# Designs tried in a protein design chat: VHH binders against q9xw16. Part 54

Target 1, 132 residues: q9xw16
Amino acid sequence: MSGWNAYIDTMTAAAPSIKRCAIVGAADGSVWARTEADNVFKASEEELKTFVALFNDVTQVPAKGADIEGVHYVVPRTEESLIFGKKENTGFFAVKTKSAVLIAVYEGPNEVAAQVRKAVESMQTYLNNAGY
Key: E = the ipSAE of ESMFold2; O = the ipSAE of OpenDDE; V2 = 0.75 times the mean of E and O plus 0.25 times the DockQ between their complexes.

## First folded at step 3 (VHH)

Design i16 (framework vhh_6fv0_2; at its last look DockQ between E and O 0.07; V2 from the best seeds 0.00; counts 0 for: pae E 9.5 > 2, placed apart)
Fold by OpenDDE, look of step 4:
Structure i16 (fold): chain B 132 residues (1-132), chain A 120 residues (1-120)
Amino acid sequence: as target 1 above (132 residues)
Amino acid sequence: QVQLQESGGGLVQPGGSLRLSCAASGFTFSSYAMYWVRQAPEKGLEWVSTISGSGGSTYYKDSVKGRFTVSRDNAKNTLYLQMNSLKPEDAAQYYCAKDIPPPSPGYSLRGQGTQVTVSS
C-alpha cells in the first residue's frame, strides 16, 4: 500500500500546518497509510475503529466530541462526510470517501484551518472520483 | 494562463549536485506557495518540497532534508531547488507546481518537468 503514502505526502504538502495524517478504512479503521518518522500518526486501531464509526451517525458527534490519538476534541458541527474538531491551537479534519476516512491533525492559529480543510477535501474528491 | 517551465536537470554521479529552476508566468507568483514534486519511472508523484509565497517558510520530505534547499526569487518569478549529495533514489522527473496534484492523475498546473539522473 505504498501508493497510499503518496496521498499522505500530497495532503501534508498542501497544508503545512498538518502535523499528522492518516488514511484508514471506513469500515474498520484499518490504517492504509499514515505520517511516519518525526510525525507519526499515533491513533490505535481500536481508537480508529471507534472514530470511523462516528460517520454512521454524525449528528450525535457534536454532543460527544471525538478522540484522536488520545486527545479529546470539541466538535462544533458535522456534515455527512465531514467531522472536524478543535482543541486550543490544534484541531483535526476528517473526511469520508466511499471506502476510506482521511484524517489530518493540524496545529496553528484558526486561520490555517481553511487550508487544512481544502487539502483533505481535495483528496476526498479525487479519491471519490477514482472509486475509493 | 499559468505557465511553468522547469530546467537544470541532468546526469550526475552519486554525491553530486544539481540546481533546478522553474520559470513561472500567468499568475501573481509571490502570492502562492510553490511546490517541487518528482516522479520516478513506474512510481507515482512524490512530494519533495514546499516554499511559502514570501519564501519565509520551507518544508521538505524527510528523505531530502539537509540535502535539498528550496528557494525563490519573486522579482524574477523563479523557483529553485538546490540538490546536494544526490542519491540514486533521487532520480526522477522533477516538476514545479502551483498546486500539488493527487499523485496519480495528470496535472495542468505544472511544467513539462526536468529529468534528473543519478548514475551508479
Scores: ipSAE 0.016, ipTM 0.274, lowest interface PAE 7.2, mean pLDDT 89
Fold by ESMFold2-Fast, scan of step 3:
Structure i16 (fold): chain B 132 residues (1-132), chain A 120 residues (1-120)
Amino acid sequence: as target 1 above (132 residues)
Amino acid sequence: QVQLQESGGGLVQPGGSLRLSCAASGFTFSSYAMYWVRQAPEKGLEWVSTISGSGGSTYYKDSVKGRFTVSRDNAKNTLYLQMNSLKPEDAAQYYCAKDIPPPSPGYSLRGQGTQVTVSS
């Protein structure tokens, strides 16, 4: 038996450059699991509600950017179920499943970003296949 | 503190309809999204539907879209799932949830669930 924290652990093990991450509900941004203690994901309830609503029309996001943990990220482009952004050496990847949004914040160059994206998309595929 | 009680299941023939109910207590019902999940024999837990706290947003598993409708009555602290055009693949124990359970074996749901059987 594992809770949702085991899924956080799986992603961070696959991409150690993930600084903070969370699994939140697609409907309301409610946190199901997040990184803990020294790596706590600090987005507010209102910020997460706003963030998950971006997936209702991802084509609007590059014009506005996205806010995570009070940090404004430039979003260069989006894909149907993927929003990603960059600010200096910090970035994020967020993917939507049927019921969840997975958010991972990382630090590092483009090589690190590729590993983080792979980890988040692998979990997205797993959850979609599990009916989530 | 949180209590959830499902009802409304039963035996129906393919193409039939059932309306499931979930009576909730112990929390501010209208402030939380609610979930329907199901577990068929020899399968894991499957997410079926989500409804936002206000009822303004609904989400569905692809295979039930157009056949199932989730709704809620916040004045009665009750969640509903209207199931139309039922198929044998829909047979399962149905549960409501305040927190979406992970797709892991052995996850304990709060209520007893309500059994839906589809056979001719």
Scores: ipSAE 0.027, ipTM 0.391, lowest interface PAE 4.9, mean pLDDT 85
Fold by ESMFold2, look of step 4:
Structure i16 (fold): chain B 132 residues (1-132), chain A 120 residues (1-120)
Amino acid sequence: as target 1 above (132 residues)
Amino acid sequence: QVQLQESGGGLVQPGGSLRLSCAASGFTFSSYAMYWVRQAPEKGLEWVSTISGSGGSTYYKDSVKGRFTVSRDNAKNTLYLQMNSLKPEDAAQYYCAKDIPPPSPGYSLRGQGTQVTVSS
């Protein structure tokens, strides 16, 4: 068992509307941990490398959207270390730490989006404070 | 040098309670989330609970939620796990853990753990 899998379990426990999530390296998109089995996070390493590079200039992301797991999302807003994407009844939040990007894909109405954001930002804060 | 020392395990009847402690040294305890993990014979390590550095956020494996409570005392550099309504399936060696470096293996286990035995 990888200790990074415990962080996946922690986020999904905090926000049950998260259907899939991953922790990937911010520099190269390498997968440190992800949801597995029935809810496999299925982005390729090439797609993840492109995805994490969006954080190099988040101001460009709303104009072009973002792709993850082969799905194109509209990005209504970004913050320095946060990208929020939407498609129909699904969405994602992604946050960058010092060395990682946390990605959570969820399903549901706006009331669950705040819960998902809180879960990933709490983990972002934890990892940053821990030096990751 | 990080050191973690677990204590408080023992033999308990099903439905009984135990309180585990983890004494920490060699790092700024309040700056790190802490974890309880366990290992039963012939099984791998299993995550049990997480608590944030401040103690403000707690998380539990589904099978222990409502029965176990994680807490910490940052003034004493001590992590706790209150275990209530214990079941035979909770029997295991329990470890506390600190953060794990990225792309390294799982938890950083520094102590010997403390044994919890539950029998009818």
Scores: ipSAE 0.006, ipTM 0.239, lowest interface PAE 9.5, mean pLDDT 83
ESMFold2 (binder alone), look of step 4: mean pLDDT 81; pTM 0.813

Design i17 (framework vhh_6fv0_2)
Fold by ESMFold2-Fast, scan of step 3:
Structure i17 (fold): chain B 132 residues (1-132), chain A 120 residues (1-120)
Amino acid sequence: as target 1 above (132 residues)
Amino acid sequence: QVQLQESGGGLVQPGGSLRLSCAASGFTFSSYAMYWVRQAPEKGLEWVSTISGSGGSTYYKDSVKGRFTVSRDNAKNTLYLQMNSLKPEDAAQYYCARDLPPPSPGYSLRGQGTQVTVSS
């Protein structure tokens, strides 16, 4: 709950262009923490369960795209533990750790995307090293 | 002055059980969510479980779901972690916390922790 929100706050401070983000369980998509109030992350439980399952075979994702918060994103390519997508002026980065998936939705051009990716990957490294 | 004192650790065989306790003082215990975290040299610091102030909501690390149960007794200012079906990978120093460790290095845990060893 609120304790995991410190990790959300850290990511959003590192990349202010993050509009919404969440930390969810890698096995089931259960929400551990998410942005709230004016920037609430709105993905349903069913959508998150489907989304985290994409990490079981990321090579299939570019052909299908990915859905987050009811929005269909084009996924141009993937890396082993990274799925990212773009739709118009919005995009996302999602990374898998040992036990979690971090999802950050941002708005802005490609230059902004690089900052968001760096923030998400930095958190991924920290959590993996901490055993999460 | 916030104080946390962990106890109940020990040596068990795989599949065994332990119940950890955390005695809290220096704050209004029932007003705070509490956390169990563990530290093993090879894995680093790991969040294990969260319990809300009232005890009405609980959350767990995926690898301990179904095996660990967090609970609290607000009248006694005590937090508990019942650990069943212990595995070698659960061996660690266990700490209770009022605040979840931040993602930045240098976080200091308040209590001494209690050691859990699982013979493999």
Scores: ipSAE 0.015, ipTM 0.157, lowest interface PAE 7.9, mean pLDDT 83

Design i18 (framework vhh_6fv0_2)
Fold by ESMFold2-Fast, scan of step 3:
Structure i18 (fold): chain B 132 residues (1-132), chain A 120 residues (1-120)
Amino acid sequence: as target 1 above (132 residues)
Amino acid sequence: QVQLQESGGGLVQPGGSLRLSCAASGFTFSSYAMYWVRQAPEKGLEWVSTISGSGGSTYYKDSVKGRFTVSRDNAKNTLYLQMNSLKPEDAAQYYCARGLPPPSPYGSYRGQGTQVTVSS
């Protein structure tokens, strides 16, 4: 196992409603770790490269939405280092650290979304403090 | 400000055991996952083991599973690696690290290391 898989496990343990997630490089969208097997995070390298580039100017994202795993999400608004989207009963939270982007896809109501956001933001804080 | 100091290395014969220690200072030890990585002569850094901040979760490189055990004592700011059934392929400089281990492309804080040699 890679060392980055420990962080995937930590996030999914903190928010069991995370269906799929990944940690990718902020510069190029390269996958450092992701959920696998029945919960495999399916985004292509090209899609992830496009996705992480959205953090160069998050103000443009609500007008166009965002694509993850071939699914187009409506992005109602963005924050400085946070992009989140919704599509019916599914959604995602993506946060940028110094060197990484954390992406978590979930399914469920607003209460579930709040738990997932908390888990992702907690990991963002940890990685930033660790120099990533 | 982050400081890590490894100890416990030495020479053992195949099948022998060693216990490595890492003394940490300059940060809130219990808040960070810690790692053991190693580097054999003329080779790159290789991840060996990970332990969560609480010690509740541990992970290992496939080739050391069942032989190595990572643990920590948060009251003493100390990380440990118990190495049993040592093989010649385990000979390397061992480092403890704070941060994300290889294959991450980004650096991490690590100590000076402790040498492990395995020969008959």
Scores: ipSAE 0.013, ipTM 0.188, lowest interface PAE 8.2, mean pLDDT 83

Design i19 (framework vhh_6fv0_2)
Fold by ESMFold2-Fast, scan of step 3:
Structure i19 (fold): chain B 132 residues (1-132), chain A 119 residues (1-119)
Amino acid sequence: as target 1 above (132 residues)
Amino acid sequence: QVQLQESGGGLVQPGGSLRLSCAASGFTFSSYAMYWVRQAPEKGLEWVSTISGSGGSTYYKDSVKGRFTVSRDNAKNTLYLQMNSLKPEDAAQYYCAKELPPLGYSDYRGQGTQVTVSS
């Protein structure tokens, strides 16, 4: 789904602090769009399939953490459609819509994380309103 | 001014129990999630448990699930960690931490309380 690259571009324009991101299918983790070139999101299809399955019961995630791009993140808590994690100076926010999961990886201080969360949640709202 | 003070640590034998406390001041306690984190010798800081502001949701590190119980008393501004069936690998300095939205937890912690597990 090449058309989905426009949403990646919108999200990264809203939060330039996003290092890498992707939009994947909620049912199977299939990649719809991802950042490319110098910012390529390199999670395997197998890893993404495992990751999106975490949204089937988010209450289990803090006990085990989450893996993205081969990096294990501590997940201190979850919300109904939000998983986020941190590992030292890196972190991620992942949100589920009806049909998709958006994943954004960042690096930097508290101000960076706040900007990234806002961008991801804004896009989640937009996609839900668009029927995705 | 945020202040956190941990207590309740000590020496126990494997299989023993301890209850840790964290006295909080300088913020509206019930409005924030609280965390327990620990640091063993020669290891980094690791997350142990989370409790929501209301106390309605709790989460645990996989290795402590079923053995540790986090709770809070919002009227007393106090966080607790009940630790049962303690194992040698639980030996660490334990700290409480305040939620730092949207990041999970902050780097702010008190002196911590030492937990030692040995025969």
Scores: ipSAE 0.000, ipTM 0.263, lowest interface PAE 12.4, mean pLDDT 84

Design i2 (framework vhh_6fv0_2)
Fold by ESMFold2-Fast, scan of step 3:
Structure i2 (fold): chain B 132 residues (1-132), chain A 120 residues (1-120)
Amino acid sequence: as target 1 above (132 residues)
Amino acid sequence: QVQLQESGGGLVQPGGSLRLSCAASGFTFSSYAMYWVRQAPEKGLEWVSTISGSGGSTYYKDSVKGRFTVSRDNAKNTLYLQMNSLKPEDAAQYYCAKDLPPPYPGYSLRGQGTQVTVSS
């Protein structure tokens, strides 16, 4: 249990601009770890099931957008294992590994977004190398 | 304080088998995923296998699937790697590593390693 919390801590230390984040199962959206307390990640289990299913065909996502924590985000484009969204000054990056999806929500301009994306992609690489 | 001690390496012929062990101390072993990684001369560390803290989930590098099996005995704080059908490309120094990821790819802790040589 506690091992997955270390991944959350590593990501938030690398990119302090991450407001909330979670690591969830790619198959079902079950939460493995998430930020808590003042930065609690509030997505419901049903919302996460819907969200991780978007990775089954990321090319369809820009047409409809994506919902995280009850907030609807415009998804301008996707990559094979990456969905990112924007709503005003907020946004998210979500990346898929073999067995997990990492979701990080941030607030701020494009410079902040670039920092958050780098942190999420670094963790994606680490988890893929670790077999997750 | 955290210590990892690998053993069980040796010289085998292609098609042979070896069982590696990693004795862990200084942390709550069952709370952490563990990894086997290997390094051939002048290569970076290459991930081989992962096992979850409970032992309920295992993952493998594609080239070792069906040949290697990772397991753990949480009562004994010991991690194992059963290696069957060994190939020349499996020759490397093998290390066990604890789950505590840095911001960049790599492993936070590893033991001294155990050498696997495949005579071919």
Scores: ipSAE 0.000, ipTM 0.164, lowest interface PAE 11.3, mean pLDDT 82

Design i20 (framework vhh_6fv0_2; at its last look DockQ between E and O 0.04; V2 from the best seeds 0.00; counts 0 for: pae E 8.9 > 2, placed apart)
Fold by ESMFold2-Fast, scan of step 3:
Structure i20 (fold): chain B 132 residues (1-132), chain A 120 residues (1-120)
Amino acid sequence: as target 1 above (132 residues)
Amino acid sequence: QVQLQESGGGLVQPGGSLRLSCAASGFTFSSYAMYWVRQAPEKGLEWVSTISGSGGSTYYKDSVKGRFTVSRDNAKNTLYLQMNSLKPEDAAQYYCAKDLPPPTGYYDLRGQGTQVTVSS
């Protein structure tokens, strides 16, 4: 968890619009690192286990949406290794790497969402290249 | 300038069918995913369906799956929504929307929409 917090710090420094985020195991949703204190990522272990299982077939996700931190998000489409969703002015981006899932929650307009997507995808590329 | 114009709505009885169209201009149509969204009276905007730029991938809200079919004709810059087995809860103003680059879950809505009424 301690070593993985450096990646959380890097991502949030690059995209201050990220409100909360986490890096979790792709196989089981176990938390490797997350934002803490006033920015604590509040998803339960059971919710995260359910969430990471969505990456087994991302094409099925839009029909039912996705739940993160007890909030139900509409997911209008998915891409290879990417799930994103919206609820009013809140949204998330989640990307799968070889062994991890990165989840970032934000609040704000489309310009904020675009910045958060860029940051999450940059970190996905970095971690995949690092063998994670 | 992006322009989207919906048509094909009307009054239909429960169990009936309608085919909605969306005429698009001002952008490279085949390069963008397109959405159908709807707004029922006194309710917020609700996502209904998505189709990828190539038409190779389609997605549907669970409640319309098996009844609605989204398609597109990239040569004609036109998006379609075939609605079968219509239910009273499908009554809404229907809008088409363009994806924003990069895709974020926000949509670009430009048209007036087309009204679908379902009553006996």
Scores: ipSAE 0.627, ipTM 0.833, lowest interface PAE 1.4, mean pLDDT 90
Fold by OpenDDE, look of step 4:
Structure i20 (fold): chain B 132 residues (1-132), chain A 120 residues (1-120)
Amino acid sequence: as target 1 above (132 residues)
Amino acid sequence: QVQLQESGGGLVQPGGSLRLSCAASGFTFSSYAMYWVRQAPEKGLEWVSTISGSGGSTYYKDSVKGRFTVSRDNAKNTLYLQMNSLKPEDAAQYYCAKDLPPPTGYYDLRGQGTQVTVSS
């Protein structure tokens, strides 16, 4: 579990606009690692269980939106292993690996979203190659 | 075309100081976070510091906290790294970078680097 914290730190370091992030089990939403201290990722396991289940059928998510940490986000579109949402000057990127879902909540203008996406997708690729 | 050029490296004694600079061009500098990374002989690239586009947020590797300070001048498209209380283990080729990959990744955009040597 301590190893997973390193990946949290890596994503946070790569994209300063990330406020909170988590790595959770794709099957059940169990938390493997999350930002702590002043930037605690606050989603409950119940909420995360619901969230990760969205990846079972991403095509329906834009019509419904997605909830993270009690906040409802508009989801403009989805990809097979990618769900992203927006709310005012905040948003999230969630990517699915073989066994995990990486979630990053960010704050800032639209231009910072690209860096956040790159951070989570880079980690996605790394973890996939590592078998996770 | 993105271009990055590091400077300011040199030879210092333990406890000494250096100030590195990185001149950036080919992109809207202030819109991107920038990174310092380093590579010691026979070691891989390691992250040293991150600074947000506006300069309002900074992050550091634990081993350099309190000794290194990252800053930027967006009007000059320049990134800085003030290195104080240098230690032998800080000796490395230092790079500024526009992207930071996962630990085993490679940096797509970095300069030629500047050498920092720490020796008594």
Scores: ipSAE 0.018, ipTM 0.358, lowest interface PAE 5.3, mean pLDDT 89
Fold by ESMFold2, look of step 4:
Structure i20 (fold): chain B 132 residues (1-132), chain A 120 residues (1-120)
Amino acid sequence: as target 1 above (132 residues)
Amino acid sequence: QVQLQESGGGLVQPGGSLRLSCAASGFTFSSYAMYWVRQAPEKGLEWVSTISGSGGSTYYKDSVKGRFTVSRDNAKNTLYLQMNSLKPEDAAQYYCAKDLPPPTGYYDLRGQGTQVTVSS
């Protein structure tokens, strides 16, 4: 078995407003783990390949936005290893580690966004310290 | 060479407690996250818990959360798993592992593990 699903559970427990999330390979967007069942993270393979490539130059992302699960998000800001997207009452945070991209899709007002960001950044730090 | 030695297993009644230890050598212990995994008869390896290199972050499989506590003593190069409120489904051979598993799910099991048996 793989222990990657436990990291999905940890992030969703830390920020309950996360509705769907995934850990995907930074090089190719391959899914290492994701939320399943009634909350399946349903981005296509082609979409994830395109999405992780955004981290090759995050400065270009605000001009064009980003697509996840067939939904187009405005990207109001990025940081070296972070992309934040918004659409109405939903949004996402994505962070890159050495080997992976963590994606969390959430619903709720702006104050919830900070909670989600902290959950994914805590996991980013953990995986980076572990060499991933 | 990396060496990991598990100990502290045994026979316990349901609701009982055990504390597992993992003695580590051959690497800079505090620089690596550590993992507990377990294997029941005729089952695959199951992830149980993770602790960061510093010990500041811990993570647990849902079925053990609130009952198990992972910890480490970096001065003694030792990883611990405190297991409380043990259930029959916790019976397994327990192993510690270095490094987060690769995407394929392979764990580098360096020790022989320690058996936990829960029986009335």
Scores: ipSAE 0.012, ipTM 0.235, lowest interface PAE 8.9, mean pLDDT 83
ESMFold2 (binder alone), look of step 4: mean pLDDT 82; pTM 0.831

Design i21 (framework vhh_6fv0_2)
Fold by ESMFold2-Fast, scan of step 3:
Structure i21 (fold): chain B 132 residues (1-132), chain A 120 residues (1-120)
Amino acid sequence: as target 1 above (132 residues)
Amino acid sequence: QVQLQESGGGLVQPGGSLRLSCAASGFTFSSYAMYWVRQAPEKGLEWVSTISGSGGSTYYKDSVKGRFTVSRDNAKNTLYLQMNSLKPEDAAQYYCAKDIPPPLSGYDYRGQGTQVTVSS
């Protein structure tokens, strides 16, 4: 998994407002890499398997919300390859590539959220171009 | 330490076929996209094909679509390029390359490559 950690390191350096993030397999939610130490991403294997399955039909997600790291997020709307949620001052962006799902948890106001979304979507574009 | 070793090149007539192989070691092969890139004499390095870590997604340069097929065997740490209907413009030194994550980005190609010559 250490090779995938380079993507995590790059994204967190580019968007310092990201508190925790992970790259997981789109088919099964298996963890390829996640932030560790002071910024450890704490989602369980069961939670991630459930989460990536949401991309099978994103139109159903706003009705039920999404759970990440044991926190229930309100999902106001979705886009084809994007699920985002908000819980008070904390939020997340999750994007699906061909083979992966990238999840970034952030904390802060809407201005911070916009910057995190840009960073996550930039990484999504890079990974898709690389064949992931 | 990343090691990549290409083989399978040779001389073929126009319309012929070749199968290239790339033996990889020193990294978790299935975790990385792999590329085939080529360089003709007096030319720059040119991207030919991409395959995702799982092998589930493949991409090709427009001029080779329908003629070339990339595949991988993750159990054997081996990448392949099946080349059919070869044209003189396909003649080049072919290299396999490992993905380089941002911000460095690019192709990590280490081997000597394998030469493909197309002539009568």
Scores: ipSAE 0.000, ipTM 0.132, lowest interface PAE 12.0, mean pLDDT 83

Design i22 (framework vhh_6fv0_2)
Fold by ESMFold2-Fast, scan of step 3:
Structure i22 (fold): chain B 132 residues (1-132), chain A 120 residues (1-120)
Amino acid sequence: as target 1 above (132 residues)
Amino acid sequence: QVQLQESGGGLVQPGGSLRLSCAASGFTFSSYAMYWVRQAPEKGLEWVSTISGSGGSTYYKDSVKGRFTVSRDNAKNTLYLQMNSLKPEDAAQYYCAKSLPPPYGSSDYRGQGTQVTVSS
């Protein structure tokens, strides 16, 4: 990655309730950038490869859920380019762009979830407009 | 026309400090986030730091966090990078930029740069 961390920093500044996040390649789940240090995003390459493949048919995901960082999340519904899940007080939003998948893990109530979703969707729009 | 002029580079010993400056013209400086990027010999451009238009938010590459401080003076259209505890791996040509470099930016974004050398 050639400085994709600036986008991670932009998302976390927009939604400080994001605990961990990453930008990964849509084709292979390769990590372009992720949060580090105390907020390190801990998904394996194999897990991310499996996760990005879920975007090939999002309609199947609510029946089986999704795994991120070894945690199994219930996915109540999906949209064409959006998968989101909940597990107790934690959750995630993942959006697909032309060539990337943005994943943000958060902790907190519905108000927090709304802020995180907005931050992730704003970045999705920016990257799509930039050709990614 | 957008113009960016870097200065302040030089030779410093490991553990030393340098302060870089970037004079900007041709656009409403305070309305844009500004970036510092660097390029070591035979390497690609790498992002170092970001500062919001107001200066209220700053971001850093993990390897420079705690050592580098970005700031700006919007009244003077000037961007700064204070570099402390310099390491040999910090040696590079440093550029200020109005946008992130490719692949995640698309505008002409830097001037000629200023050279930072870290040597005993």
Scores: ipSAE 0.000, ipTM 0.140, lowest interface PAE 12.9, mean pLDDT 82

Design i23 (framework vhh_6fv0_2)
Fold by ESMFold2-Fast, scan of step 3:
Structure i23 (fold): chain B 132 residues (1-132), chain A 120 residues (1-120)
Amino acid sequence: as target 1 above (132 residues)
Amino acid sequence: QVQLQESGGGLVQPGGSLRLSCAASGFTFSSYAMYWVRQAPEKGLEWVSTISGSGGSTYYKDSVKGRFTVSRDNAKNTLYLQMNSLKPEDAAQYYCATYLPPPEGRYDYRGQGTQVTVSS
């Protein structure tokens, strides 16, 4: 848990517009690390288990949307290993690596979203190359 | 069988430099990211730096950026932290760490640490 906090710190430093984020196990949604205190990532274990299962077939996700931290997001499109959603002035990007799912929640306009996506995809590449 | 052993700590004056080393064994070193973390007396564990398995990507805590440089020698299974322009706030026990999910390991690993003291 403590080791994985280094990735949380790296990702939030790369994109300060990230409000909350977490790294969870791809198989079961178990939390490996998350933002804490005033920026605590609030998703329940049951919600995360449901969320990571969406990566089993991302093509079905736009029809039903996705829930994170009790908030229902519209998912307009998915890409292989990428789910993203929007709800008014908030949004998220979630990417799957070999063994993990990274989830970043942000707030702001489309310009902010582009920077958050870049940071999350950069971390995805980094973790995959590191064997995670 | 996974082992991490730090060395290179010591007493240095403000503005001085130290080079920390970490000898790793028991896993495929070049395949995993490595971390430097530190703990000052009566404070929590604090992340300092990350380096990718290949050494192609490095990341730093804002307060050490430009002063510290992480590197690795995969042929020697050794991780390094070059610390320049040391400040009193950098005084801490420094640990090298890695995260090895099953089957390679059992999550968090860190060594016994090496102490860095910054005092005039």
Scores: ipSAE 0.005, ipTM 0.151, lowest interface PAE 13.2, mean pLDDT 82

